# VH-VL binders against Exodeoxyribonuclease I (sbcB): the designs that were tried, part 1

No score or structure here was measured in a lab: all are predicted.

Target 1, 149 residues: Exodeoxyribonuclease I (sbcB), of Buchnera aphidicola subsp. Schizaphis graminum (q8k923r203to351)
Amino acid sequence: PKLFDFFFKYRKKNELCRLIDIEKFTPIIYVSSYFGALRQNMSCILPLSWDLHNKNILISIDLFKDIDKLIVFCKTVSISNISIKDLFDLGIVLVYLNRCPILAPIKVIRKEDTNRLNFKKYFYYKKINLVKKNYFLIDLVKNVLLKKN
Positions, changes and structure headers below are counted from each chain's first letter, unless a header gives other numbers; antibody chains aren't numbered by Kabat.
F, E and O stand for the ipSAE by ESMFold2-Fast, ESMFold2 and OpenDDE, each averaged over both directions (binder to target, target to binder). V2 = 0.75 x the mean of E and O + 0.25 x the DockQ between their complexes.
[cut] marks letters that were taken out.
Atom coordinates printed by the task and the answers are left out, and those that the model quotes come from them; centres of patches stay.

## First folded at step 7 (VH-VL; from x2 with heavy chain E100D, light chain S92D D93S)

Design y2
Fold by OpenDDE, fold request of step 11:
Structure y2 (fold): chain C 149 residues (1-149), chain A 118 residues (1-118), chain B 107 residues (1-107)
Amino acid sequence: as target 1 above (149 residues)
Amino acid sequence: QMQLVQSGAEVKKPGASVKLSCKASGYTFTEYYMHWVRQAPGQRLEWMGEIRAGYGNTDYNEKFKSRVTITVDKSASTAYMELSSLRSEDTAVYYCARGDYYLYFDYWGQGTLVTVSS
Amino acid sequence: NFMLTQPPSVSVSPGKTARITCRGDNIGSKYVHWYQQRPGQAPVLVMYYDSDRPSGIPERFSGSNSGNTATLTISGVEAGDEADYYCQVWDDSSDWVFGTGTKVTVL
């Protein structure tokens, strides 16, 4: 598929870093067995921030997950009671750039593959707006990960 | 600082081909995409295709796929767009525009008028 | 085949506020970008990701997007704001799609 063709040409770290744009809230495709065969081993993720301890770790959110649930959880539960597992269950994903992750721009998903891959890109962008409106999530996630490490 | 400079106006007959150029400066040419967008008189902008300048990967609007070829000369930081089998309907101003992994165009060339008439 | 529809023209007096709409089915789920095109000139990006302003674009320009309508708002309109304005999205089926364009006239 076009997705894998892209990866083979842009697999170098410099190219992968170019793909990541935290400031512009740019979603990207992430191919990983983490998402399971039912999801075609991929998801659309939103880069949120770099890890404070390791610059090769990209903190992201899986846009397949329920963003509203994450927001409510983070508003109601004390930060001291939030575990890393809680964040992962609610859609936080860590991407390790030094492990040669398979990343690609969202547009590499062809229109004819949209249904096959169960991707409706425009819904992901709607969720991104929700994250932008709740920017506190980014700092909270960063702090939780910092304290637990 | 960043600038896209396009070649001059063209006048062609139906059935002919035209090749336009777009020279980039002020940024690393090979790190970005170059798009071509045209605008017929009094009409909306229309996307034609793109090329990843660093690697040469292309993607075209299906409407033009059979007639359009986009290429680059990395040593000259220049992108090209060739349109064949010209028709009167191809009369338009053609723009090159810089893109990235984002889904908009942040810098545009000044445009090149192509007139197709018998 | 995704389509974007804009009003053909908007007239506004200097110092007043102009609102340019861009309609599309569930456009609120997409990011909308805006371009300004003065007569005889190339388009210039004036808004991206619904409401983000590129460097050099004055705060008088703002954007919003919800439901079926995106809006570019120009407050304190100046003579130099007279231009054609185009909204734009990327669509799964249609790739880059531009609106029909709106001519803003400063009276």
Scores: ipSAE 0.012, ipTM 0.634, lowest interface PAE 8.7, mean pLDDT 88
Fold by OpenDDE, look of step 7:
Structure y2 (fold): chain C 149 residues (1-149), chain A 118 residues (1-118), chain B 107 residues (1-107)
Amino acid sequence: as target 1 above (149 residues)
Amino acid sequence: QMQLVQSGAEVKKPGASVKLSCKASGYTFTEYYMHWVRQAPGQRLEWMGEIRAGYGNTDYNEKFKSRVTITVDKSASTAYMELSSLRSEDTAVYYCARGDYYLYFDYWGQGTLVTVSS
Amino acid sequence: NFMLTQPPSVSVSPGKTARITCRGDNIGSKYVHWYQQRPGQAPVLVMYYDSDRPSGIPERFSGSNSGNTATLTISGVEAGDEADYYCQVWDDSSDWVFGTGTKVTVL
């Protein structure tokens, strides 16, 4: 119930921007059919950067995905051979703020709601830390998107 | 059925190195992290480091970073922990423990006693 | 560095309830896990995510976490519950942190 209330409050671009803290690596809840019914059409995403060409596009990582696979891929495959599709398959997500996406702060999911929503917040923290330790990933993703667009 | 089996007890002199092994069975070795945690006599558990078994990525406790090396042999489903420049205070039971992206350890090895004495 | 403090010992009579506390600054904002370690044995996960029980752990084990204190509660204590208990969290700066440990003695 509280989750839905927040979803309805954070629909305007200015409000959505308040949820986004790239520098602090703050995860946010993203509701989208992109994630499928099996995932209840939601995920915890980590904002990485704004798109260089369109400030309404937020480059993020789907923290449900295997971050290690993405890291290894980006370390072993030449940037010239990396496609946007590769990044998407490995967990990169573009959030379009001008399309009024459904976003919410992670705090809207209370501990007591974890089982009900099948959302283990602790699951994502290690992945966030992994991204922090592999900061090159952010720049690489930005560059790939820049070159391919 | 899931099991972590560690190598036998070790006795070392100060300044020496020790390499312990942890053989995993009953699960897909490469899909999990392997952690090493030690416990000195009468002391609390102390995390030493981790390795992503499938990829080889490691992270260490800053306290041990200069002396600890964690590796894996994927073909043998075995993780290793090498501790160099041993000191008397390194005397402890060393455990391997399985982890994932979850921030806890769900299965532990039986432990390996390492005694460092002159 | 983030630290977890536990009472060194808790004594309880059979059939009674033991409560083991784990204190840390704003620990309620973290997820706490608990391990049981019987003498001469390896630790065993008995509680995770504050209050979730792994398979095989009796319902008489329960957990809570709020404010600055997490608590592992063992109701109907049995002789087999005599062990050391450790709380554990993950911290951004300290990685995996274990509590000081509590020895539970069944009288």
Scores: ipSAE 0.017, ipTM 0.675, lowest interface PAE 5.9, mean pLDDT 89
Fold by OpenDDE, fold request of step 11:
Structure y2 (fold): chain C 149 residues (1-149), chain A 118 residues (1-118), chain B 107 residues (1-107)
Amino acid sequence: as target 1 above (149 residues)
Amino acid sequence: QMQLVQSGAEVKKPGASVKLSCKASGYTFTEYYMHWVRQAPGQRLEWMGEIRAGYGNTDYNEKFKSRVTITVDKSASTAYMELSSLRSEDTAVYYCARGDYYLYFDYWGQGTLVTVSS
Amino acid sequence: NFMLTQPPSVSVSPGKTARITCRGDNIGSKYVHWYQQRPGQAPVLVMYYDSDRPSGIPERFSGSNSGNTATLTISGVEAGDEADYYCQVWDDSSDWVFGTGTKVTVL
């Protein structure tokens, strides 16, 4: 019930933006059927950047995915040969703020729910810092997405 | 259970080299980074460099890049740090510290005192 | 180069609260980690990612970070808390950066 109320409170874009801190690499919870019922229709995502052409689009990484695989892929495959589909398959997620997505801070996840949701905060932070050490990934993803537009 | 055990204290002359060791136990050595951090007397901690133990990739503090070499012996779960062209200013306690993709150090060796004096 | 500045010393009576600050330019945009170093010992991680406690660290240790200042708070200070405390961040240009250190003295 508390979580439900929270989601209703943060349904507006201006409120959602308060949850997004790209500079600090702050992970957030994204509730979406995109992730499927097996994942309780949610994921912990890492906001990376706003789309260069549309500021309503938040480029993020699904922290459930194998970040190492994404990094290796981006290091070994020429950028000209990287498709948007490849990025999506490897964990890149676009969040459309103008579609009133359901976002929440990770603190809304109770400790007693961590096992049920397979929420491993440490590993998420580990992956986040992996992205920090491989900052080129952010620029690469941004550049590849430019091909779409 | 996880432990980093470093080699003993060293006394060196200026211009000499020193090679310290750090033996890891209690975890999979090759899955983590090993860092070296030093602390001069009364001074703050200073990061020297890192090695990805499983791959051997290194990164060094620019301050030490020309003089420091970090290596590993995977079979012995041991990391090494060699510092050449020693100066009196290199007198410090040298620590090995475990790292990972996370950007902090969760386990530290007991430290090795290196004294550089004429 | 990114720098972290700490007060050189903090004195606190047993049972009281010690607050150790770590200042850096827009440090709130970074995750801050803290280490405790007792005399003659190696550093020990006591706080990571601003406010997360490693296993074995008591709840009386807490952390916060916003703006230009991160703070390690030790409530109910005990004699065993007497140590040097260092904040630490990772910076794109400076790599691992440690604070100047704060000596906490329990009176």
Scores: ipSAE 0.020, ipTM 0.675, lowest interface PAE 5.5, mean pLDDT 89
Fold by ESMFold2, fold request of step 11:
Structure y2 (fold): chain C 149 residues (1-149), chain A 118 residues (1-118), chain B 107 residues (1-107)
Amino acid sequence: as target 1 above (149 residues)
Amino acid sequence: QMQLVQSGAEVKKPGASVKLSCKASGYTFTEYYMHWVRQAPGQRLEWMGEIRAGYGNTDYNEKFKSRVTITVDKSASTAYMELSSLRSEDTAVYYCARGDYYLYFDYWGQGTLVTVSS
Amino acid sequence: NFMLTQPPSVSVSPGKTARITCRGDNIGSKYVHWYQQRPGQAPVLVMYYDSDRPSGIPERFSGSNSGNTATLTISGVEAGDEADYYCQVWDDSSDWVFGTGTKVTVL
């Protein structure tokens, strides 16, 4: 398929950074065993920010997760009580660009292929809009990660 | 099997408030959004707002934001919409409709006529 | 704001094809959904994501979307297809936008 062809072409950090457009809220495909075999070892992620400690770390959100749950949790729990594990459980994902992660633009998954690949990209438009409307989330995540080094 | 059953018709005077209900059955209420959409006589459908039933977070059409409140009772699988400071222009049929992160409304209630006059 | 315009009415003979248009600036970049509303009744979803049919909607219903025009097509029109039809999109600035509506009359 076209996804695997793209994967072979984009492996180095400088090439991968061309896929990343935080300001336009551009989702990307991330292939990793992190997501597990039931999810075909891949997800659609939304890049949020570069980490303050390590500029090789792209802080992202797993768009397969319940974004409302993450937002409500961050609004209702005091930041001092929010752990890094809570954020990872709710969908925060770290991508290490210097470790040759497998990334691809979402456009390599055509409209007719979405059901076969179980990506359901239709969910992502509203989820991305929820992140835009709740921009405080980005700074909150960065601060929680900062306290852990 | 799936049903959205709305409360009965209302007649109100200008300046009053109305609170409509929408009881869901046949699906897991807390996993979806509930939306409210109205239709004035002879007019197009107009989205008013939404609530994520499981968490209670809302979003409203700016046109109605100062006057509309959407709530849920999870134990009763029921959504509510309250519209305050009613005007004659608020005369319409009000629908509840189920959605999710999908970009459409897959199930609709039967509608509730609210009449605001004199 | 993003706006969707439909013809006010379309007349069609039984057995013929009705075409209901929905116009918006670059609507082809958005996913279009369609609802049928019979008099005094709630809307019913008849098409989503431009061309996908919900279960229970006959194959006579089809949809397309390109450029500035989306179209709901009803082939082999029956008397029971007489209703108002609304297109709808989600837009990242205007959220939920419905078209002006088209009354389909079967004569």
Scores: ipSAE 0.467, ipTM 0.811, lowest interface PAE 2.6, mean pLDDT 87
Fold by ESMFold2, fold request of step 11:
Structure y2 (fold): chain C 149 residues (1-149), chain A 118 residues (1-118), chain B 107 residues (1-107)
Amino acid sequence: as target 1 above (149 residues)
Amino acid sequence: QMQLVQSGAEVKKPGASVKLSCKASGYTFTEYYMHWVRQAPGQRLEWMGEIRAGYGNTDYNEKFKSRVTITVDKSASTAYMELSSLRSEDTAVYYCARGDYYLYFDYWGQGTLVTVSS
Amino acid sequence: NFMLTQPPSVSVSPGKTARITCRGDNIGSKYVHWYQQRPGQAPVLVMYYDSDRPSGIPERFSGSNSGNTATLTISGVEAGDEADYYCQVWDDSSDWVFGTGTKVTVL
C-alpha cells in the first residue's frame, strides 16, 4: 500500500524536513510505539516549533488528544506549576529527527483506512484553528521545556 | 433517547436581558460542544456561540460577543445563554444544538421564541 | 467574512428532482452540511460532509461539492419534502456560516 511504502521511504532528516511546514500549520502522520498498539502505533500530529536548544527536536501536538483540555489547563494553571509531564499527558509530543522517525503526509492515508487507522481527518480543522487562536501555547511549551535546560 | 429540551417563550422590553436554558439527556453532556443558533422571522440561521460543556471554554460570533454569555451546569446537564441589551431585532427563535469537532449540528432543541417589544 | 448564497426558492413537481445549490468562494475546499427545516420546526440534519446521509434520511437525498458550488439533490420529490433548506460550513476565519436558505415548493 502507499502508506507502507511512504513510511519506510522517508527516513533521512533532509527528506523529513520537506514534510514540515510550521508556518502553514500542516499536520503530519507520526508512527511511534509511544502511542501504543491500541492506537496502531501512530497519530496525526501538528508541528508547533523547533526546540530552542536541540534543533533536532520538533515540538508537536497529538491531534488525537483533547485540544480544549490542553488549552484550558495552560490558561488556568500558573506557568511555574506546569510540569513537562503535564504537557506530555495532555498531548505534547517531541519528535527527534536525528533518530529516523517515521513521518508521512496525511494524504497517503486512504479514505477507506481512516477508521481502521483511527485517523479522523475532518476533526483536525477545528483543532488546528484552536491552536491558531491560542498561539500562546507555543511560547508556553517552549518556556516549560526551557526550565528543564 | 437523546433529547435537548429548551425553556419556554419569553417577552422582553428593549434594554432587558434574557437567559435561556437547554437541558440535555441521553448522552454524555460533558463530551460535546453546545451551540446557540438563532433565527429571526423569515431570516436564515445565525450562529451565536459555543461552549465545550466539559471544560467551560467558549467562543462567540463577533456580532454578539459584547452581549452574549454561554454557560453550563454540568451536574444538571444544562446549557444556558444570556443575551443582554435586547433590541427589537433580537426577536427570534433561539435554538440550542449539539456539536463536536465534526463541524455540524446533529441534534437541535425545539427552539425558544424571544419577542422584544415595547 | 465567508458567505454562502442559495437561490431563495425552487419549485419542483412530485416525482421529479430538486437541486438546491449553495455558492461560496472555493466552497469545494470545505465540508458542506445541509439542514431541512419544516414550518414551525427545528432544523434537521439531512446531509453532512458534502455527501454523507444521517441515519433515517432517505436515499433520495444526495449531495456533491466542487469548485464554488455545493448541491443538495432530492430525487423522487414528495410533498413531505416541502421545506426550507440551509447549507452550512465551518470556516477558520468566519466560524459557523449558514446559507441564505432555499424554500422548496412541491407543485
Scores: ipSAE 0.398, ipTM 0.789, lowest interface PAE 3.2, mean pLDDT 87

Design y2
Fold by ESMFold2, fold request of step 11:
Structure y2 (fold): chain C 149 residues (1-149), chain A 118 residues (1-118), chain B 107 residues (1-107)
Amino acid sequence: as target 1 above (149 residues)
Amino acid sequence: QMQLVQSGAEVKKPGASVKLSCKASGYTFTEYYMHWVRQAPGQRLEWMGEIRAGYGNTDYNEKFKSRVTITVDKSASTAYMELSSLRSEDTAVYYCARGDYYLYFDYWGQGTLVTVSS
Amino acid sequence: NFMLTQPPSVSVSPGKTARITCRGDNIGSKYVHWYQQRPGQAPVLVMYYDSDRPSGIPERFSGSNSGNTATLTISGVEAGDEADYYCQVWDDSSDWVFGTGTKVTVL
């Protein structure tokens, strides 16, 4: 498949960084056992920010997760009571660029594969807009991660 | 089996408020958005706002944001829309409609006519 | 603001094809959905994501979207297809935008 050939080509950090456009809110495909076999070991993620101290860490949101739930949790729970595990359970994902992660642009996913792989990219437009409208979330996540909760 | 049943027609005077209801059945109410969309006589459909039924977070059309409030009662599987400071141009049929992240409205209530006249 | 315009009416003979257009600036970059509204009734979804049919909508309904024009096509038109038809998009700046509506008359 064309998808696997693309993954073979892009292994170094400088090549992977070309896929990342935080300012345009560009989602990307991340293949990892982190997501589990029932999800085909992949998800569509939205890069949010580079970590403040470790520039190899890309803070992202798993767009398969319930974005409203994450936003409401972060608005209603005091920041001192928010753990890193809470954020990961609600969809925050860390991508370590120095560990040769498997990333790809969404365009390499064939249309017929979106149904088989349970990728519905048009679902992401609303979710991305929710993140844009709730930009406070990015700083909150960075602060929780900085504290090493 | 899936239904959205709305409250009955209302006649109001300018300056009053109206609160409409939309009772859902045949699906898990808390897993979806509920939207409110109105249609003035001879005009196109106009989106007013939405609520994520399970969490209660809302978003409103800027045109109505100062006058509209959308709420839910999860135990009754019912959404409400309250519109205050009514004017004659608020005369319309008001629909509730189910949605999610998929960017369209798959089920609609029967509509509630609100007439604003002095 | 993003705007959608439709012809006010379309007349079609039974068994022929009705084409309902929805025009917007670069609408081909968006996903278009279509609703049928019979007199005195609520809208019913008849097409989504440009060309996908909901369950229960006959195959004679089809859709396309390219450039500045989206089109709902009803082949083999029946008397029961007589209704108002609205296109709709979601836009990240204008949110939920509905078209001006097209009355389809079966003569």
Scores: ipSAE 0.436, ipTM 0.805, lowest interface PAE 3.0, mean pLDDT 87

